# Ledger of designs, part 9: VH-VL binders against Glutamine--fructose-6-phosphate aminotransferase [isomerizing] (glmS)

Target 1, 141 residues: Glutamine--fructose-6-phosphate aminotransferase [isomerizing] (glmS), of Sulfurisphaera tokodaii (f9vpa4r286to426)
Amino acid sequence: VIEEIKNAERVIVIGAGTSYHAGLYFSIELNRLGINSLPVIASEYYNVRSKKGDLVFAISQSGETIDVLQGIRMMRNSGAKIISLTNVIESAIARESDYKIYMRAGPEIGVAATKTFTTQLASILFILSVLKKENLKKMEK

## First folded at step 20 (VH-VL)

Design g4 (from f1 with heavy chain S107V)
Fold by OpenDDE, fold request of step 22:
Structure g4 (fold): chain C 141 residues (1-141), chain A 122 residues (1-122), chain B 110 residues (1-110)
Amino acid sequence: as target 1 above (141 residues)
Amino acid sequence: QLQLQESGPGLVKPSETLTLTCTVSGGSISSRTYYWVWIRQPPGKGLEWIGHIYYSGRTNYNPSLKSRVTVSVDTSKNQFSLKLNSVAATDTALYYCARTDYGESGVAFDIWGQGTLVTVSS
Amino acid sequence: QSALTQPASVSGSPGQSITISCTGTSSDVGSYNLVSWYQQHPGKAPELMIYKVSNRPSGVSDRFSGSKSGNTASLTISGLQAEDEADYYCSSYAGSYTWVFGGGTKLTVL
C-alpha cells in the first residue's frame, strides 16, 4: 500500500459524505508530502480522467457505496490501481480492490458516522505516519 | 420536508410520447448527493425501475426501456421529467417519481411521490 | 434484467412472525448488500422499510428486520399486526446504476 502511494503519478481519493471529508483530509496531507493527490466527491467521479499510473484510494464505510463502486470500476478500466478502506470485509468495493484495508470499526449505528469517521482518520493518519517516516529515511540517504 | 409530485396527462394515445414532470419542493434538486428516479407500476402489478438522473444531467435507464426513455432535469424549476416514446397499452401504469442516495448512506428510494396514473388508450 | 423472485402471498395471525423471501442472482442480490424492502398499502405509494439488507429508516418499526444469505434476501415481520397487511416489494442494485424489483408479496393478516 505504501509503495503504491509513493510510486503513484497521482492519488485519487474518492469518497461520499463523511468518507469524502476523511478523503479530503488525506488528499491534502498527501499533497503536503509532495504526493500529487486529488480528492473526489464520489458522485462526481465521472469528471475525473484517470489513467495508468494513477492510484485510487477509495473510502467507504459500508463498502457498498454505489458512486464509489462505479467510480473505481471506471478508473480501474483506465488502468488505475485501487486501494480501498472499508469497514465491511468482502464488501463489493473491497472485492474489486487491488489492496484492501479494513478499519475494523464495528457496525456503524449513528447517522453522523462518528465512529466510522474516527476510525477512517486513524487509518489515514497511520498511513501518513508511515509515509512521513519513509520520506525522512530517503532524505537521510 | 422534501416532497415530490408527479404531473402530466392521464391519457396518451398509442404511438405517442408520454411526458411527465416531477416537481421537487422543500429542497433543491441540485443536490450533489441524490439522484432523481422514475418508477412505474402497472395496475395490479409490481414495480419497475425506469431510470434516474443526476442534477448534472447524467442519466441511466432500464435496459428494457432505454431506447424509448429520456429523463431530463430543469434546475431552474426544480423539476425533472420523463419522456417515453412510442407508448403501447403495456405502458399503462402508475408512474412514481422518487429520490435515491448513491452516497455513503445508500438509501434507495427513500422519498416517493404519490404517483400519477397514465393510461394508454385510443 | 429479470425480476427478483418473491412468493405471491404470505399470511399470518396477529402476533406471529412471518418471513418473505427475495431471490435474485449472483449479479444483483448475491453481489451487493444493497437489498431494500418496500411496503405498499392499497392506493398508496411504496414506503421504504429496509435498506442495505438490514437497516431500518427512522420511523420504521423494529418489528421489521432484514437479512441475506447468498442470492436470497429475507424480510421478517415479528409481532404481526393488522396494519402490516400490504404488498411488499424487494429491490436490489444490479450494477451499472440499475435496479431490479421483486414481483411483490401480498401479506394477509388473518
Scores: ipSAE 0.901, ipTM 0.953, lowest interface PAE 0.5, mean pLDDT 95
Fold by ESMFold2, fold request of step 22:
Structure g4 (fold): chain C 141 residues (1-141), chain A 122 residues (1-122), chain B 110 residues (1-110)
Amino acid sequence: as target 1 above (141 residues)
Amino acid sequence: QLQLQESGPGLVKPSETLTLTCTVSGGSISSRTYYWVWIRQPPGKGLEWIGHIYYSGRTNYNPSLKSRVTVSVDTSKNQFSLKLNSVAATDTALYYCARTDYGESGVAFDIWGQGTLVTVSS
Amino acid sequence: QSALTQPASVSGSPGQSITISCTGTSSDVGSYNLVSWYQQHPGKAPELMIYKVSNRPSGVSDRFSGSKSGNTASLTISGLQAEDEADYYCSSYAGSYTWVFGGGTKLTVL
């Protein structure tokens, strides 16, 4: 997954609602690391034209978010590769992704929806930490 | 409390165009999450999805009706509409408007209007 | 799009559990975890009972539960009560922003 992000011509990050906000944060941090990134509100995917070389990072807890699913289908048809961040193995979004990252939420402590967003952010922060480490090694060479 | 209310003529002559309006109250029709839906139910029969509209104007329709149906939105009036051309007796039905969530919650058709009966008759 | 197949009717006695089936295809029920169930009392609009296969919206009794296996979804109503007597419809996402409905099942509480 890290190599795909580093080598992409552009990382398109797509999500709906709170997943969009997690994706916006990811996209901002990718740009700060020198990785070209575009955050996309899932319902507005039709304004984005993808091509071979693009990588789509799709965020959907259920893996069944319709606007996300239809967006990645369009972008894959145009040659993009898909990474999904979901909590459901074999969901529609996960099955249609080239690479799959699964969130592992802990036991419910009352507010399950809030826990889902925190898990998305934790996954994103981990990816960013690995990318930052790789940048340091590159600069040392 | 978001509510949907259908309005329009109860009687339409064959071959004419049926036009219905759905008024959204207690919330905004301009949503990046919800799509606005028309569904019909012929008397004594089941439900049939007609189509939907996103507030920017993007639509999708039931393929069996696509050649005759147009759905439009007027965000300034908080309304969306159904136009069905060349109606026949088989278009007699209760017509419902509804909403559906294509975003992260995925709650499908959670709010319905009360329905309006449209009869196609000479 | 393809209609979903439901039994025309089902009946049960008060306190019994019953199951209503909804059979689609690999292109709708089989492809998506986006099956919903609606209850419709005579003269009323449909009301959402189950969405995304097994989720209950707020205010719906826990006597209602949903599941699916392969191309068939199921609604189970436990502890039948007189007010459960109604028509029940399933729906499924069918891709390309289209939805299909079942033909409906009349539940009679004996």
Scores: ipSAE 0.656, ipTM 0.850, lowest interface PAE 1.5, mean pLDDT 88
Fold by ESMFold2, look of step 20:
Structure g4 (fold): chain C 141 residues (1-141), chain A 122 residues (1-122), chain B 110 residues (1-110)
Amino acid sequence: as target 1 above (141 residues)
Amino acid sequence: QLQLQESGPGLVKPSETLTLTCTVSGGSISSRTYYWVWIRQPPGKGLEWIGHIYYSGRTNYNPSLKSRVTVSVDTSKNQFSLKLNSVAATDTALYYCARTDYGESGVAFDIWGQGTLVTVSS
Amino acid sequence: QSALTQPASVSGSPGQSITISCTGTSSDVGSYNLVSWYQQHPGKAPELMIYKVSNRPSGVSDRFSGSKSGNTASLTISGLQAEDEADYYCSSYAGSYTWVFGGGTKLTVL
């Protein structure tokens, strides 16, 4: 998924509520790394025009967030590729994604809403750490 | 605490337009999370989803009613409304307003009004 | 006819467990983990009991539980009490911002 993020013309990050805030952080850090990124509040997805070359990073713990699902459907129909970050295998959002990242929180842990956010952020930080290592490696060349 | 209250006429003549208003109190109708919903229940029958509105004006309707239904919102009054055109006896029902969360919580139709009975008769 | 099929009635004695079924299609119950259940006492508005298949909102007794398998969702009420006598409706997301309801099940506590 790292290569897809680095080669995208734009990374659209979509989420609702606390997932939007995790996505906002991700989008800000992507831009600091030189990767063009747009954070999207899921309920406002209709304001975004997408096309081939866009990569959509969809954040949904349940994988059933309706505003996120409808947003990725619209963007995929316009040619974008979809990466999902979810906690439920074979959820609607995961099934409709080209690439899938599953959170390690698991349903048996009984994660509260606040703990769900920190798990989302941890996954995002790991992705960012890999991207930062790739940038440092390129600079040394 | 947030409450919903339906208002409008209890009696409407056949072929006329039914107009109902739902007033939101104890909270704001302007929400990036909640959608505002109309649901009805004919006497002695089950529930039927009519449609919903997002505070910016975006709507979706039950396909079976879509040709006759308009839902609108007035954020300055903290209200949303239902118009049902060309009513018939089969439109006699208890009409509810409700809210639903299409975000991460996913709590569907968690707050309902008490309902208002609308009778279609001469 | 209703988009989701529920039995017309179910009965049980105090202390028993009962299950109400809700059968849809691969386009609604089978496609989404977005099934909810509502309790309606006579003359009252419906009250949310279960959402997203198995979640209970705060204030709802843990005697109420939900599950799903294939195109069928189920509401289980354990330890039946007289207060549980009511009509019960399921609903499911059906895509494209549409929702469908079951026809309702009358629960009688004997």
Scores: ipSAE 0.682, ipTM 0.862, lowest interface PAE 1.4, mean pLDDT 89
Fold by ESMFold2, fold request of step 22:
Structure g4 (fold): chain C 141 residues (1-141), chain A 122 residues (1-122), chain B 110 residues (1-110)
Amino acid sequence: as target 1 above (141 residues)
Amino acid sequence: QLQLQESGPGLVKPSETLTLTCTVSGGSISSRTYYWVWIRQPPGKGLEWIGHIYYSGRTNYNPSLKSRVTVSVDTSKNQFSLKLNSVAATDTALYYCARTDYGESGVAFDIWGQGTLVTVSS
Amino acid sequence: QSALTQPASVSGSPGQSITISCTGTSSDVGSYNLVSWYQQHPGKAPELMIYKVSNRPSGVSDRFSGSKSGNTASLTISGLQAEDEADYYCSSYAGSYTWVFGGGTKLTVL
């Protein structure tokens, strides 16, 4: 997954609600590292024209977020590769992703997304820490 | 407390256009979270999804009805509307407006209007 | 015909548990964990009881539970009460922003 992020022409980060805010943070930090990134509110995905060379980073705890699912379907049809960050094995979003990252969190409960947000941030921070190292000889976690 | 209320004619003649309006109160129709929905229930029968609208104007429709259906939104009046062209007796139904969340919570059709009965008859 | 198959009716005695089935296809119930259940009393609008297969909205009794296996979803009502007598509908996401409903099940409390 790290090499795909480093080599993408653009990393599109898509999420809804709290997942969008986690994605916004990720996108900002990717840009600070020199990686071209665009955060997308999932319900507004139709405003984004994707192409081959784009990498989509989809954030959905349940893996069944409809606006995210429909967004990644459109972008994959235009040639983008999909990385998903979900907490449910074999969810619709995970099944339709080229690469899958699984969070460790309890079942999603209405507006109790605060615990999910923390887990999403932890996953994002780990990815960012590996990207910052940049050195193939140094692979500490 | 968010509420939905349907309004429109109770009787429509065959081949005419049915127009219904749903008024949203206790909240804003301008939402990046919710989609605004039309669902109908023919007398003594089950539910049929008609279509929905996002507040910016984006719509999706039941393929079986798509050729006759238009859903629109007027954010200044906090309303959305259904037009069904060329109605027939089979369009007689109780028409509901509803709300759904296509985001992370995924709560589908959690708030419904009371419904308004539309009879298609000469 | 409705896209999802439910039994036309089920019945049970007070205190009993009952289960209502909802059978779809691999293109709806089988593809998405987006099944909902609605309760409708006579003359009233449907009320959401279960969403995303097994989640219960706030204010809905814990006597109501949902599950799914393959192309079939199930609503289980435990501790059956007279007030549970109603029509019950399932729904499923079917892709491309399309939803399908079951034909409904009349629950009679004996």
Scores: ipSAE 0.670, ipTM 0.859, lowest interface PAE 1.5, mean pLDDT 88
Fold by OpenDDE, last read:
Structure g4 (fold): chain C 141 residues (1-141), chain A 122 residues (1-122), chain B 110 residues (1-110)
Amino acid sequence: as target 1 above (141 residues)
Amino acid sequence: QLQLQESGPGLVKPSETLTLTCTVSGGSISSRTYYWVWIRQPPGKGLEWIGHIYYSGRTNYNPSLKSRVTVSVDTSKNQFSLKLNSVAATDTALYYCARTDYGESGVAFDIWGQGTLVTVSS
Amino acid sequence: QSALTQPASVSGSPGQSITISCTGTSSDVGSYNLVSWYQQHPGKAPELMIYKVSNRPSGVSDRFSGSKSGNTASLTISGLQAEDEADYYCSSYAGSYTWVFGGGTKLTVL
């Protein structure tokens, strides 16, 4: 996962609602690290033209978000690789991903999705920490 | 509270075009979250999904109706419309407009209009 | 698109628990966890009762629950009440931004 992010020409982060906001944060942080990233509202995925070399980071709590699913299908067809962050094992989105990350946050019951949002952020922060660490190692060489 | 209301002619002749409008109140149709849906129900029968539209104008239709159906949106009027061409008696139905969220919070038809009956008759 | 298969009718006595099945294919019910259930009283618009297989909207009684196994989703109504007498429809995402409905089930409370 980390190598894919580092080597991607562009990281497209796609999500809906609360997941989009988590993705927005992730995208901003990636850009701060010098990684070209674009956040995408899942319902408007058609505005993004993906290509081979792109990496799609799909965020969906249920793994069944229709707009996200349709988005990654389109982007995959263009040659993009797919990494998913979901809370449900073997969900539709997970099954169509090259790399699967699971939050293991348990079922979300609330409409506000506070639990899943925090777990999404935690997962994203972890990924970012690893990226930063590797960047530091590269600088030391 | 968001409400949907169907309007249009209750009678259409065979081979003509059925036109209905759904007026959205209590909220903006220009939502980045929701899709606007048409569903119909022939008298005494089940529900059939017709199609939907996003505020940007992006549409998807039931494959069985795709060749005859056009859904449009007018953001200035906070309305979306259904056109069904070349109608036949089998198109007689109660027509509903509805809302759906294809994000995390929905993926169902959560708000419905009261429906409007359209009868196809010569 | 093929309609989902529901029993034409089910019945139960007050206080009983009943289950309505909804059978699809590997391309709809079996492929997605996006089954929803709707209640429709005579002369009224359908009302959403269950979404995403087992989630209940606010305001819907906890007597209504949903589940899915394979290509079959189920709606269970516990503690059956007279007001539950209605038609019930299942629906599922069928891919490519399309939806399918079941044929509907008439629930009679005896």
Scores: ipSAE 0.902, ipTM 0.954, lowest interface PAE 0.5, mean pLDDT 95

Design g4 (from f1 with heavy chain S107V)
Fold by OpenDDE, fold request of step 22:
Structure g4 (fold): chain C 141 residues (1-141), chain A 122 residues (1-122), chain B 110 residues (1-110)
Amino acid sequence: as target 1 above (141 residues)
Amino acid sequence: QLQLQESGPGLVKPSETLTLTCTVSGGSISSRTYYWVWIRQPPGKGLEWIGHIYYSGRTNYNPSLKSRVTVSVDTSKNQFSLKLNSVAATDTALYYCARTDYGESGVAFDIWGQGTLVTVSS
Amino acid sequence: QSALTQPASVSGSPGQSITISCTGTSSDVGSYNLVSWYQQHPGKAPELMIYKVSNRPSGVSDRFSGSKSGNTASLTISGLQAEDEADYYCSSYAGSYTWVFGGGTKLTVL
């Protein structure tokens, strides 16, 4: 996962609602690290022209978000690789991903999706921490 | 308090075009969250999904109706419309407009209009 | 698009539990956890009762529950009441931004 993010020409982070906001944060932080990233509202994925070399990072709690699913299908057809972050194992989105990351947050109870958002951020922060560590190692060489 | 209301002629002649409009009140149709849907129900029969439109104008249709169906949106009037060409008696139905969320909530068709009956007859 | 298969009718006495089945294919019910159920009283618009197989919208009684196994989804109504007498429709995402409905089930409360 980390190597894919580092080697991607562009990281397209796609999500809906709360997941989009988590993705937005992720995208901003990636750009701060010098990784070209674009956040995408899932319902508007048609406005993005993906290509070979792109990496799609799909965020969906249920793994069944229709806009995200259709988005990654389109982007995959253009040659993009897919990494998914979901809460439900073997969900539709997870099954169609090259790499699967599971939040392991358990079922979401609240409508506000507070638990989901927190676990998404935790996962994203972990990924970012690994990326930052690798950058530091490069600087020391 | 979002509400949907169908409007249009209740009678259409065979081979003509059926045109209906759904007026959205209590909220903006220019939502980045929702899609706007048409569904119909022949008298005494089941439901059939017709198609939907996003505020940007992006549409998807039932494959069985695709060749005859056009859905459009008018953001200035907060409305979206259905056109069904070359109607026949089998197109007689109660037509509903509805809202759907294809985002994380996945609530399918959560808000419906009251429906409007369209009869195809000469 | 092929319609989902529902029994034409089911019946039960007040207080009983009944189940309505909805059978699709590997391309719709079997592929997605996106089955929804609608209740329709005579002369009224359908009302969403269940979404994503087993979730209830706000305001829907907890007597309504949903499940899925393979290509078959099920709606269970516990503690059957007279007001539950209605037509029930299942629906499923069928890919490529399309939906399919079941043929509907008439529930009679005896």
Scores: ipSAE 0.901, ipTM 0.953, lowest interface PAE 0.5, mean pLDDT 95
Fold by ESMFold2, last read:
Structure g4 (fold): chain C 141 residues (1-141), chain A 122 residues (1-122), chain B 110 residues (1-110)
Amino acid sequence: as target 1 above (141 residues)
Amino acid sequence: QLQLQESGPGLVKPSETLTLTCTVSGGSISSRTYYWVWIRQPPGKGLEWIGHIYYSGRTNYNPSLKSRVTVSVDTSKNQFSLKLNSVAATDTALYYCARTDYGESGVAFDIWGQGTLVTVSS
Amino acid sequence: QSALTQPASVSGSPGQSITISCTGTSSDVGSYNLVSWYQQHPGKAPELMIYKVSNRPSGVSDRFSGSKSGNTASLTISGLQAEDEADYYCSSYAGSYTWVFGGGTKLTVL
């Protein structure tokens, strides 16, 4: 999935609530690495025009977040490719994604939102660390 | 504590327009997480989803009612409303307003009003 | 619009377990893990008992549980009590911000 992020014309990061905040952090760090990125609050997805060349990074613990699901459907219909970060194999969002990243297993509970954010952030930090390491390898040549 | 309360006429004549209002108290209708919903229940029958509104005014409706229904929101009064045109006896029902979360929690219709009976007669 | 199929009635004796089925299609129950169950006592508004197939809201007894297989969702009530006598409705997300409901099941506690 790293190559899709590196090659995207724009990385649209969509999430709801605390997942949006994890996505905001990801988008900021992608821009610092020179990757064009736009964070999107899931309930506001109608305000985003997507196109071929866009990559959508969808964050949903359950994989059933309705605003995220309807957002990725609209963006996929406009030619974007979808990466999902979910905790549920065979969820609606995962099934409709081109690439899937699965977090740790466990029930999704609203009261556990802080732990969910930490797990999402850990996944994001790993992706960022790989992107940074690839840049260093290119510079060594 | 969030509460929803329906208000409006209990009797509407056939072919006229039904208008109901739901007042939200104990919380704000202006939310990026919640949608505001109308559901009805004909006497002795099951529940029917009518439609919903996001606080910005964006709506979706039951396809079977779409041609007759309008849902609106007035954030300054913390209220949202249902308008159903050209009513008939089959629109006699108990009308509920409700709340749902289409975000991460995914709680569907967790808070309901007490309901208001609307009879279409004459 | 598609409706979800529930049995019209079900009965059980105190202390027993009963299951109420909710059968939809591949376009609703079969496509989403977004099935809810509601309990409605006479003259009262519906109360959410189960959401997202198997989650219980705070304050709902652990005697209530939910599951799904294929196009059919199920509500199970264990340790049946007199206060469980009510109408039960299922609902499912059906895509495009649309929800569908079952016709309801009257539970009688014998």
Scores: ipSAE 0.634, ipTM 0.843, lowest interface PAE 1.7, mean pLDDT 88
Fold by OpenDDE, last read:
Structure g4 (fold): chain C 141 residues (1-141), chain A 122 residues (1-122), chain B 110 residues (1-110)
Amino acid sequence: as target 1 above (141 residues)
Amino acid sequence: QLQLQESGPGLVKPSETLTLTCTVSGGSISSRTYYWVWIRQPPGKGLEWIGHIYYSGRTNYNPSLKSRVTVSVDTSKNQFSLKLNSVAATDTALYYCARTDYGESGVAFDIWGQGTLVTVSS
Amino acid sequence: QSALTQPASVSGSPGQSITISCTGTSSDVGSYNLVSWYQQHPGKAPELMIYKVSNRPSGVSDRFSGSKSGNTASLTISGLQAEDEADYYCSSYAGSYTWVFGGGTKLTVL
């Protein structure tokens, strides 16, 4: 996962609602690390022209978000690789991903999706911490 | 509170075009969250999904109706419309407009209009 | 698109539990956890009762529950009441931004 993110020409972070906001944060932080990233509202994935070399980071609590699912299908068909962050093992989105990350947060019941958002952020922060560590190693060489 | 209301002619002749409009009130159709849907129900029969439209104009249709169906949106009037060409008696149905969310909640068709009956007859 | 298969009718007495099945294929019910259930009383528009297999919208009684196994989804109504008498339709996402409905089930409360 880390190597894919590092080597991607562009990281497209796609999500809906709360997941989009988590993705927005992730995308901003990736850009701060010098990784070209674009956040995408899932319902508007048609506005993104993906290509080989792109990496799609799909965020969906249920793993069944239709706009996200259809988005990654389109992007995959253009040659992009797919990493998913979901809360449900072997969900539709997970099954169609090259790499699968699971939040292990249990079921989301709240209207505000606070549990989901915090868990997504935790996962994203962990990934970012690893990326930062790798960048430091690169600078030491 | 968001409400949907169907309107249009209740009678259409065979081979003509059926045109219906759904008026959205209590909220904007220009939502980045929701899609706007048409569903029909022949008298005494089940439901059939026709198609939907996003506020940007992006549409998807039932494959069985795709060649005859056009859904459009008018954001200035807060309306979306259905056109069904070359109608036959089998197109006689109660036509519903509805709202759907394809985001994380995935609530499917959560708000419905009251429906409008369209009869195809010579 | 092929319709989902539901029993034409089911019946139960007040207080009983009944189950309505909805059978699809590996391309719809079996592929996605996106089954919805709708209740329709005579002369009324359908009302969403269950979404994503087992979730209830706000305002829907907890007597209504949903599940899925393989290509078959199920709606269970516990503590059956007279007001539950209605037609029930299942629906599933079928890919490529398309939906399919079941044929509907008439529930009679005896």
Scores: ipSAE 0.901, ipTM 0.953, lowest interface PAE 0.5, mean pLDDT 95
Fold by OpenDDE, last read:
Structure g4 (fold): chain C 141 residues (1-141), chain A 122 residues (1-122), chain B 110 residues (1-110)
Amino acid sequence: as target 1 above (141 residues)
Amino acid sequence: QLQLQESGPGLVKPSETLTLTCTVSGGSISSRTYYWVWIRQPPGKGLEWIGHIYYSGRTNYNPSLKSRVTVSVDTSKNQFSLKLNSVAATDTALYYCARTDYGESGVAFDIWGQGTLVTVSS
Amino acid sequence: QSALTQPASVSGSPGQSITISCTGTSSDVGSYNLVSWYQQHPGKAPELMIYKVSNRPSGVSDRFSGSKSGNTASLTISGLQAEDEADYYCSSYAGSYTWVFGGGTKLTVL
């Protein structure tokens, strides 16, 4: 996962609702690390033209978000690789991803997706921490 | 609260075009979250999904109706419309407009209009 | 697209539990956890009862529950009441922004 993010020409972070906001944060932090990233509202995925070399980071709590699913299908057809972050094992989105990350948040029952949002952020922060550590190692060499 | 209301002629002649309008109240049709849907139900029969439209104008249709169906949106009037060309008796149905969320909630058709009956006859 | 398969009718006595099946294919029910169930009383619009296989919208009785196995989804109504008498329709996402409905099931409360 980390190597894919590092080697991608562009990281497209796609999500809907709360997941989009988590993705927006991720995209901003990636850009701060010098990794070209674009956040995408899932319902408007058609505004992005992906290509080979792009990496799609798909965030969906249920793993069944239709706009996200259709987005990654389109982008995959253009040659992009897919990493998914979902809360449900073997969900539709997970099954169609090259790399699968599970947030293990448990069932989301509340109207406010607080549990899933916090677990999404935790997962994103973990990925970012690894990326930062690798950058530091490069600086020491 | 959001409400949907169908309107249009209750009678259409064969081979003509059926035109219906759904008026959205209590909220904006220009939502980045929701899609606006048409569903029909012939008298005494089941439900059939016709198609939907996003506020930007992006549409998807039932493959069986695609060649005859056009859905449009008018954000200035907070309305979306259905046009069905070359109607036949089999197009006689109660037509519903509805709302769909394709985001994280995954709520299918959560809000419905009351439906409007359209009869195709000479 | 082909409709999902539901039994034409089911019946039960007050207080009993009944189950309505909805059978699709590997391209719809079998591929997605996006099955929804609708209740329709005579002369009324359908009402969403279950979404995403097993979730209940606010205001829907906990007597209604949903599940799925393979290509078959199921709606279970426990503690059957007279007001539950209605037509029930299942629906599933079928890919490429399309939906399919079941043929509907008439539930009679004896």
Scores: ipSAE 0.902, ipTM 0.953, lowest interface PAE 0.5, mean pLDDT 95

